VH-VL binders against Protein PLASTID MOVEMENT IMPAIRED 1 (PMI1). Designs and how they scored, part 6

Target 1, 154 residues: Protein PLASTID MOVEMENT IMPAIRED 1 (PMI1), of Arabidopsis thaliana (Mouse-ear cress) (q9c8e6r131to284)
Amino acid sequence: LVRIGMQKLSCLLSVEVVAAQNLPASMNGLRLGVCVRKKETKDGAVQTMPCRVSQGSADFEETLFIKCHVYYSPANGKGSPAKFEARPFLFYLFAVDAKELEFGRHVVDLSELIQESVEKMNYEGARVRQWDMNWGLSGKAKGGELALKLGFQI

## First folded at step 19 (VH-VL; from u5 with heavy chain L104M, light chain S93N)

Design w2
Fold by ESMFold2, fold request of step 23:
Structure w2 (fold): chain C 154 residues (1-154), chain A 123 residues (1-123), chain B 107 residues (1-107)
Amino acid sequence: as target 1 above (154 residues)
Amino acid sequence: QVQLVESGGGVVQPGRSLRLSCTASGFTFSSYGMHWVRQAPGKGLEWVAVIWYDGSNKYYAESVKGRFTISRDNSKNILFLQMDSLRLEDTAVYYCARDQPWTMFGEYYMDVWGQGTLVTFSS
Amino acid sequence: DIQMTQSPSSVSASVGDRVTITCRASQDINSYLAWYQQKPGKAPKLLIYAASSLQSGVPSRFSGSGSGSDFTLTISSLQPEDFATYYCQQADNFPLTFGGGTKVEHK
């Protein structure tokens, strides 16, 4: 019943995984991956190919695509954008051969990216195309950063 | 049921002013953004201006910026285009158009159009 | 400004023909594109929005496809009422811009 009166939007989330950087020397030689999934389910999860850490960096340079749906309630009038149901995605770095290591988890709500894009067009007459993310890592990777570029398409 | 009707077009001398109006009916006018689009005789479509549902924001094509003013009276369901310092290149049929109500991403589609009003010049 | 290049400029076709019209944007506009139909002496009519979404009341023989910079309007089986000029419009950034139009006319 929660979605009665809402409309369905088919989206493609794009995630350019750039690099994990400034990693401690103790991590050199590890094979790392980045996983992206809907927060509520592992179904449809995607991940990068393994990338080996060299000189404190794992340079993935790989783009992931995730199909999903975003539900929204229409709104009246220009400048009063529709209200979107939350669509959180979970992102995390993992070590392929040392699964016990934890480097932190990050959540991005696609509905907030959609909302920001709508607001920029309404306010500035321009659309935000890409969000550059630099996330601090935790655990063994403390002091390092994960660099991503996010986008979406309909 | 949903209708837009333009008026105020006619023959004018260059450098003079003209005010176009667009009367809306069959929908809640104050909930929609509105556009003006023009078409020179035998030519394609050219977007002119847009105004937000509450009049808070306005954007103009470069060719009319500083000369044309879009406005609205939500109590009377009327959209206006004040055209000052008119030039020969402003000769066109002028359409008012309703902004698509469900543009979630800030994109603009014109879902209802008037039949247009002609603006021409005497030399 | 985003330039919209529409091709062909005209199409000679018969009732029943499949007609394809293309539109190219000078930059990536995602799927933020509309198609309009205009008959002589009449206002434009919205056919397709968001590249592929059919406007209410538009016959199913009309379809749109594409994303990024390349877009297509297809009429699967041309009807007598479909002889008109068709325009694409980018909906991404101001100023809003239209293609130059494609006139679909009877052979």
Scores: ipSAE 0.000, ipTM 0.559, lowest interface PAE 13.0, mean pLDDT 86
Fold by OpenDDE, fold request of step 23:
Structure w2 (fold): chain C 154 residues (1-154), chain A 123 residues (1-123), chain B 107 residues (1-107)
Amino acid sequence: as target 1 above (154 residues)
Amino acid sequence: QVQLVESGGGVVQPGRSLRLSCTASGFTFSSYGMHWVRQAPGKGLEWVAVIWYDGSNKYYAESVKGRFTISRDNSKNILFLQMDSLRLEDTAVYYCARDQPWTMFGEYYMDVWGQGTLVTFSS
Amino acid sequence: DIQMTQSPSSVSASVGDRVTITCRASQDINSYLAWYQQKPGKAPKLLIYAASSLQSGVPSRFSGSGSGSDFTLTISSLQPEDFATYYCQQADNFPLTFGGGTKVEHK
């Protein structure tokens, strides 16, 4: 999958799945999982181990990893940083024993995270970055939220 | 498995031309910038030239500018260094090196090197 | 052009020693600095990039520090395989330039 005219960068996306919180009491006892996949394909999708909801929370405390490639045009000097093609990933909570239930989907573009990192490199010096994500849930999980921490390395 | 292999070095007369080649394997050659770096016997490293992944941009050291030409054939995974008007001070082991992906930040490092090819002159 | 000056030119050390090599740039290059290791008859090997980032596969006894114009490569505990020549390189602007090298040899 080489794009002509662009450079390819190998990237490791890390997703620390912290917890699903503030879930309705009606969800207590359900086994939940979190799925992370490329938006364009389900191939290579990764999932957490099932976690049972207790007292309105599912504490996953698990980190998922996805290897992928990002395409970009190289920087031409410090004043012209690299430009990355979009690399969207899909995140969603699911019920292991009730897959018909939907709790919402969230999208994060990895290229934007990388771009932000490039732009801020001149200020912070550290190349390892982490982004805290808190997403509201829908459906039966309305009122709840999913907490994640995103990072990457190249 | 990632490998660079230089060739084309040898003994040459001053004023003559020589073309060095560097064959890449184990990675997507067309996705990386490439460098030439030389080292005179018993001396330090001297950067010579760089070429962008698609050949769209090139830079040279002042010492070789106007005499050396860097080029590449991505279809064959080969990097070239055409050396014209050679001088005695060009005596060196010539290394080809892959540009590190962090070039995306506008920083230029070399993370993979060949074993080099020696260029010397007849007395 | 940016001139890179290494110190010392050579250092005699023993296995287990802490070895420190310095590199000074003629101007501020932020953290755009690399360190390479070269063993006799071999090609250089990238050790550190971005002044302090360890290249994959490089032992943790190697570390880089510094910013601006002054940089340091440290080998916390010298191993037999570490006897070599080390070079710094500025990655800020073309032409890329290397330091003169520091040879770490047996005492």
Scores: ipSAE 0.030, ipTM 0.646, lowest interface PAE 4.8, mean pLDDT 90
Fold by ESMFold2, fold request of step 23:
Structure w2 (fold): chain C 154 residues (1-154), chain A 123 residues (1-123), chain B 107 residues (1-107)
Amino acid sequence: as target 1 above (154 residues)
Amino acid sequence: QVQLVESGGGVVQPGRSLRLSCTASGFTFSSYGMHWVRQAPGKGLEWVAVIWYDGSNKYYAESVKGRFTISRDNSKNILFLQMDSLRLEDTAVYYCARDQPWTMFGEYYMDVWGQGTLVTFSS
Amino acid sequence: DIQMTQSPSSVSASVGDRVTITCRASQDINSYLAWYQQKPGKAPKLLIYAASSLQSGVPSRFSGSGSGSDFTLTISSLQPEDFATYYCQQADNFPLTFGGGTKVEHK
């Protein structure tokens, strides 16, 4: 991609994977992982250590870190905000020993998180760099949820 | 790894000119705004000038406006400060500093500094 | 121009002490404030930006607070390497301006 007139930010996306919860009994005993990657490529993908489902829950309690770049057009002093190019990440739960099972995929655009952080700082004076996420699962995990906390550093 | 090195300071006479250089390494220089900040001996910090990543905008402290010119050569990773019509009150250590691109929206923080170059006068 | 007033001008402290430095802006600057540390003969080092955000690599004993016109830098347990001069800087409007500095000295 050609990013004429844009600046490059080196970012560190942090993903605290808390748990996959309320899983159906048919999943007890499965070893699950959570993968986070750039939407367009598996390069640099990270995943949790496997966690076994017990009584409807897999408790990861693990933080993942992904390095990436986000491109943006600078703001003009005080006034119009900087414009950030999309930086989508793909998140999904997987079964280590049964990778054919699909539990749904979720996309988070890091540029939107950065934009929200900038806006909260500028208009509300609030430091917002962490987002609690609770996503519904699908497929064999339908009815369950994936709990994460997202953050970034520049 | 990330490094800024100033040069070109020295002992001069009032009314003369001097050009300071700041050589950047360990980062993509053309992606960052840059500042000059000075510190008179035994005194606090005084911001001097800023230049945008592409050289498009420049701002100066009132005390140096019209006498100093900030510029950059992105192909050589060098920041410059041309100092004309030097006065005794310009005596200081001059630092170059990298603008922190946290948001690039109305905020200016200096996250990497050089070690400075001294500009002073003799009788 | 926005004037930045630091207090105190100096503080005498021992290792382990809690040190508090204040900075007042002559106008509301939202949270657009940085804190820098400068040791003798060295360049300044960014500690805190956006009033309370800790710069990467800065020890967690440093913290910043405040918004509007009154700001505070706190060192929760002073270490030997923290004896230095500290400057606040408003990041809201040109010209960018610094406080006069606070020298933290060994008792």
Scores: ipSAE 0.000, ipTM 0.490, lowest interface PAE 15.2, mean pLDDT 85
Fold by ESMFold2, fold request of step 23:
Order: sequence, then structure tokens, then C-alpha cells
Structure w2 (fold): chain C 154 residues (1-154), chain A 123 residues (1-123), chain B 107 residues (1-107)
Amino acid sequence: as target 1 above (154 residues)
Amino acid sequence: QVQLVESGGGVVQPGRSLRLSCTASGFTFSSYGMHWVRQAPGKGLEWVAVIWYDGSNKYYAESVKGRFTISRDNSKNILFLQMDSLRLEDTAVYYCARDQPWTMFGEYYMDVWGQGTLVTFSS
Amino acid sequence: DIQMTQSPSSVSASVGDRVTITCRASQDINSYLAWYQQKPGKAPKLLIYAASSLQSGVPSRFSGSGSGSDFTLTISSLQPEDFATYYCQQADNFPLTFGGGTKVEHK
């Protein structure tokens, strides 16, 4: 019911994976990856090439792209704004050779980024379409951070 | 028992009009999007049109756009296909189909189908 | 429009055989693909959606796989009721499009 009563917006989620930083010395030499996937699927994940930790950092500097759809109810003429249906993506750092290690999971709802873009403008009158994320890591990577830049294209 | 029953097919002359009906039972019709799909004798399936659960949006295959109109009466649980300016290439069995009510990414699958109604032409 | 190419157009098989049918999309459709079964004189029946998810009531001998542009339907041990024509359908964008069909018939 929800998707047939709504309009479909084809989107490309872009994820620039910058680095995992401030990692404990015990992680030096590990090969890390970052995985991004739709939260609700059994498939459709993308991930970075492995990056080895050196001096507490894994410098990915790789951009991932995920094709998806976001559904919305158009604004009606009675003052109701457009409503975008949730489109959550799951992000996590993983150790390539030690997949049992967990470093935390993060969820970003693309619909919220789109909503912010349509509602907010910078002082030049342009919409925000890039979000810099700096997430604290958990588990064996506690004290470290994962730096990403998110964007989307319609 | 979820059921879709098409009616209104028959033999027509080219250039004439025909109205197909699809009566729904066993589910809350007004909560579901609906499709028409056709199949020429001995051929494959061709998607024709879709209508949203509340009738707010409609989309058509290019081959029928401007000639066919999909509509629904939710108070009577009936889906319609008004077919104008009929051509010989419109010869087919016409199925109504229920759109799957929820998918994780809003993709379109047809989970319940009627048994179809045949549209043909007299020479 | 997204074109869907099925192969083979027909398969001759016996009860108990493993049958594999393929479907290729003209562009990346992620996993947004359905498989339908149609018996002669009957309406299609949804078997698999989202490339690999079994529709309720469909036997586990049916399985789907693939993503992107290449997909397969597998019947692990063909049963007498499985002789039918099978269609793939992309569910990504309008217009929705079907493959040309694959007829699975008795040897």
C-alpha cells in the first residue's frame, strides 16, 4: 500500500570512505574494510578494498555508490509537505581476516538526508547535498573514529 | 479467499471501445495498487497499466498511452480498464493483478492474478 | 525501457531433474526481479520476488539467485506439477517488463 500510494525517486547514494583513525596500537597491521548495505536486504552490499592499519589509521579514500529508490508522498495543496519514506542504510567497519570482531554499526536514513536537502539551503541559496560524518567506533576499536562523506544524486 | 474476476472481454471491431472490469473479493481492495497485464495468444506477458490504491496516480505502457484509461471504484471493489481506439495488436487475454502490498524497496510484483478476459476482433 | 532476455526458450526435462533458467536485464536492476509460473490456460503465479525470496506457499525446491543484470531460477528436483512456462519480470522501473518466457516440458 505504501509504495503504490507514493511517487518513486531514483537515487544514487554516494559514500566517500575517508579513514578509520585513532585506532589502538593492537590493531596495527590488520586489514580493514567498510561495508554499506540496505538495512533490510539479504543482498546488495558494497564494500571498500581492504586497507591495512598503519600508525593507528586505515586510509581508505574510496567512494562507494549504491543505487536505490526513495518513495515519497508529494506535498498537497493544503500545506502538507512532501513526506519521504524511510530508506535506512547500515554502515560498519570490519576486519577482513577477523570477521568476528565488531566495531559498531551505524544507520543513516537516506530519506532524512533528502528531507534536509529539500528544506535547508546554505546562505548562497543552494541546498546541502554532502554530509560529513565522524563516527565513534566500538569494541576492539573503541577510541577510534570512522570518517565518511555522504551524498546523493537524483 | 482472495479472488480477482475479470469481465467485459469480447469480440469488437477495430477502432471501437471496450470496458473491462475486475471484481475483487477476500481482501481490502482499497489498500492495494492494481495492475493490468495482457497476453496475446501464444505469446508472452506484457504489462499494461497500474493504479495506486487511492486512484491518485496511474502509469501506462507506451503502446496504450492515450487510448487506455485505468480507474477504480473502491466502494464497489472494482478495477476498470477503458480501452478506446482498439487495434488488432490489442488482441489478448487481459489479466488484472494485485500489487504486492509492501516490499522493502518499493519494487513492483503482482502477487494475485485473475483468470483473464479475452479481447478479440471481428473482420 | 529495460529489456529482459530469458534463456533457453524451452527445456525438455524429466521428473527429478534439476532445471535452471536464466534471465538477463539490459541494465543493472539490483535484485528487483520476480519469477512467475504459468500453466496452460491459467493465470501466472508469483514464485519468487526480490531475486531470491520465496512467495508464501511456494515449495522450497524453487530458488532464485543473481543480482545486477544476471539472474537464475532453479528447480532442484522437478515435479509433475512444475511443467509450465516461467517468466522473469523486472520490478525496478516503469514500464514493468517481462522476459519472453521459458517453457519447461516433458522429455
Scores: ipSAE 0.000, ipTM 0.496, lowest interface PAE 17.0, mean pLDDT 85

## First folded at step 20 (VH-VL)

Design y4 (from w2 with light chain A91Y)
Fold by ESMFold2, look of step 20:
Structure y4 (fold): chain C 154 residues (1-154), chain A 123 residues (1-123), chain B 107 residues (1-107)
Amino acid sequence: as target 1 above (154 residues)
Amino acid sequence: QVQLVESGGGVVQPGRSLRLSCTASGFTFSSYGMHWVRQAPGKGLEWVAVIWYDGSNKYYAESVKGRFTISRDNSKNILFLQMDSLRLEDTAVYYCARDQPWTMFGEYYMDVWGQGTLVTFSS
Amino acid sequence: DIQMTQSPSSVSASVGDRVTITCRASQDINSYLAWYQQKPGKAPKLLIYAASSLQSGVPSRFSGSGSGSDFTLTISSLQPEDFATYYCQQYDNFPLTFGGGTKVEHK
């Protein structure tokens, strides 16, 4: 499929899954994973290897890579700026042996990360390349946090 | 027919000043960032400065910072380079060049170039 | 500052040859790289932007590849009008910097 008047940017989203931490003691012994996928589809979903909770932490230390495209309308000579189409990704922690458990879902729009990198170059002369994320968990994992580091390659 | 034409180059003495101009035609000048790039005789290209489409932001190469000032007059479609405290090392052909319209990628590459104006010295 | 190193400094080639020019950045610049062609006494002409995107009006025998710190400009079948000097330029970070150039000359 082709979007008329749109150009595409081939991107590699990198997701360093650091840890799920400060987990309740009731979660010790569970095997956890982190899944990253496009918000609208499970096709191309990527997940970590299972990591067992010990002492309230699952230390993944694993980097995931997701190929994708971000579509945009280029700037034109009549003063119209370029516009990115949204590219949302869904991130969630899951229990391998109890997938009915919900620990919260988080959305990051890659187009917004790209835009921030552009704005830093434009206004500060250097690009931002890594975003550190610390997300509060929900449900059985309430009180815990999921730590990630995001980046992209064009 | 997009065109950039530089003027104001010439022979100067060290320590003196020159003002280069670049006249733009065939496109909406006020929608584009603009650059100065120089090339010493027999040498490669060296980026000098950039100015945003509205004049609100500027960047300079370290070798010219504090001595050169880039500016623009969008009502007359003219880009300027004020060169003060000139040194022998500033000998070059000076090109003006058009950036892209502002994009979300922060794209700083030059798609239209003038033919250049030569700055040289005599002592 | 990001240093851009081109190699070779010159290449002797004949019409019809495949010509490959390399450009190395002193750090990861993602794909924020452009290639220019300059003929003697003329202004530079943009060939490639974003490492691999062909500028409008540039023949398809020109191609760019690479990402990160190592980049290549390829001319698949050299034509008489392709004898020129070629420059890479990074736009990942200010100051903008060019490579030292590669002269493609008639053997």
Scores: ipSAE 0.318, ipTM 0.759, lowest interface PAE 3.8, mean pLDDT 89
Fold by OpenDDE, look of step 20:
Order: sequence, then C-alpha cells, then structure tokens
Structure y4 (fold): chain C 154 residues (1-154), chain A 123 residues (1-123), chain B 107 residues (1-107)
Amino acid sequence: as target 1 above (154 residues)
Amino acid sequence: QVQLVESGGGVVQPGRSLRLSCTASGFTFSSYGMHWVRQAPGKGLEWVAVIWYDGSNKYYAESVKGRFTISRDNSKNILFLQMDSLRLEDTAVYYCARDQPWTMFGEYYMDVWGQGTLVTFSS
Amino acid sequence: DIQMTQSPSSVSASVGDRVTITCRASQDINSYLAWYQQKPGKAPKLLIYAASSLQSGVPSRFSGSGSGSDFTLTISSLQPEDFATYYCQQYDNFPLTFGGGTKVEHK
C-alpha cells in the first residue's frame, strides 16, 4: 500500500504447469486443475483446463500467462539496487468436481524472482531464466507432487 | 554537460603494454558503471570490459581476458584500461562509455560515449 | 555467448523512405536490446533501449520493436542526417555483444 514515490513495472508471469505426479490410486479418474492467483485477491486468477488423473498422474502440459504490475523504488545508482514491493502469488491444485478437497497451497513472490534474476546477472553475469518448482501435495493427494516452471518477462 | 574524454592511444609494438584513460565530467562518476568498447578500422563494435561503480566487480570479453585490466579512480573521475601483451588484432579505436545507473533489471547499455582513442601497431 | 545477427548488412535508400533493420539473437534475450547510430568518425549514439524505448532527444521517426530473439529498428521517414551505420546490442548476459551493423547509404 505504501507506493509513494514508487514506480510501476509491467510484467508477464509465465507458469508452465507440467504435471501432478505420484498421486494416490484413489485419485484416478478425478479431473484436476491448477489455479494461479494473486495472494491478496481472486481477481485475475487463471487456471488450467481440467486434466484427468490417470495412473497416478495428471499431465497438464499447459502454460498460463498473467499480466501484472510490480512496484519498485528506483535506485540512486549502481550499488543501490532497486527495492521491490512484495508481489505474492498463490498456487494450488484443485479437483474440478470436488472443490471441497484441499491439496495444499504454495506461495511464490514474483518480486523475489525478479530480484534473484537481477542479482545473478550482476554478480555472475547471467540472468535466471526459469524456476523449477516441485511442491509436495497434502490431503488426499499426500505423497504426490505438483511440477511447475516459472518465468517472467518485462 | 556530460562528457567523456579518452586518452593514451598511439602506436605500439606487439607484446608491449599501453594504458588508456578516460576522464569523466558533468555527472557523478562514482555512481555509474563504466565500459570500454572498441572498433577495429572499418569493422563493427566490440565490447571489451565493464567495471562496477565502486570497482567491486569486473567483466571482460574473452578476447582480452587475462591481458587487459579495467580499473577506475573515483576520486579523480578517471577510468583506466591497462592493456598488456598487445596483439595486432587489438588495433582499434577504444571508446569509454557510461553504463546506466542501477535500475531494477541491470541495464547494460551505454548512453554516453567518448570520442575514442586510436591504438595501432608498428613493426 | 549470444550472437547478434543484423540484416541487411547495407541498404540503399532515399530521403523519405521507410527503412527497416532486423536483429536476431542466437537465443531469447527478452527485451534486453539496444540500438545505436554511428556516423563516420564519430562515437556511437544510443537510439533505443529495452527493445522499444526511445532514448531522450531521439526523433520519433525512430522506433524499435520485438522481443525474444527477433528485433526491428524502423526509420519511418529517412532524413538526410540518418545516413549512418546502425548496431544492435544485447545486454541479457555477459559478455555483451553487438550485431555486425547495418549501413544505411544514399541510393
């Protein structure tokens, strides 16, 4: 909320939803989806097409795109890196036909991804291109994991 | 006004050393990273090296790594390029150029250039 | 290293013509691309940064577009002072690399 003197950056968040894997046999036949939303609001939420679990896996192979803004305080020069406002996103797997089921929730801060990429560029000479995420699932999906690949573009 | 002025170029023999200087004025030198970029006669631009605002970090092109050293004296607003073990292929106009002030993405393009100083070789 | 390929290497044009120069990166460099203009015997001049942002003081007839691997510099209506060599430069990662240049000359 404290955005006085801050600048706005337009950003495209890309979320490649690879698969939900190692799911219990009891989940076979269920239609699953993955939802990505801002942590603070449901507005602008995106989700995958439904994917049916087969042999313990739901292979989504779908990329979601979210246009968003990140706010930052400009730096005064080299050595004073820009300060980004937190921009947390919420990721969760859901059952299309059983919305009461909970499989866990994960949070990723886009500003941290940007910061990490910038830092790596400045200190190692190369930018981070992609973040591989493998999150354990809970509830009926305990033992399973959700595989994602995150990226962003300015 | 913002200005960069290179000096130190000249005719040198292969294997010898040469030190180029770049004097900055019109802006807070210590707040900016600085680059060296060279251009062989009739050829394109080739990035040579960059140095951080405080000299804490440096990167070099592979073609000059181990032979060239970029440095700076912020108290005097001077950028240096120490060139050792010079080769014929090092023949070029050498430009110093100002990097962008630190922004969110690490922007490494040059908005201010010097007039350049020529380095050539004799037998 | 990231290779930058410009095309064409030279172009003959007349005043008032629309001139398009292309730059292709060997890999995805997002929008980390700059364009420079260089006249004979002079230092390069920054025209465009971040692929499409016009540097202050540069005429609006210059524009940059593209993202990823393919980029374009456009001069909407060539002026006499625009005859020069143009270079693209990536700053996605080190080492920084320039394109081979495109010479815009009189037809």
Scores: ipSAE 0.272, ipTM 0.771, lowest interface PAE 2.2, mean pLDDT 92

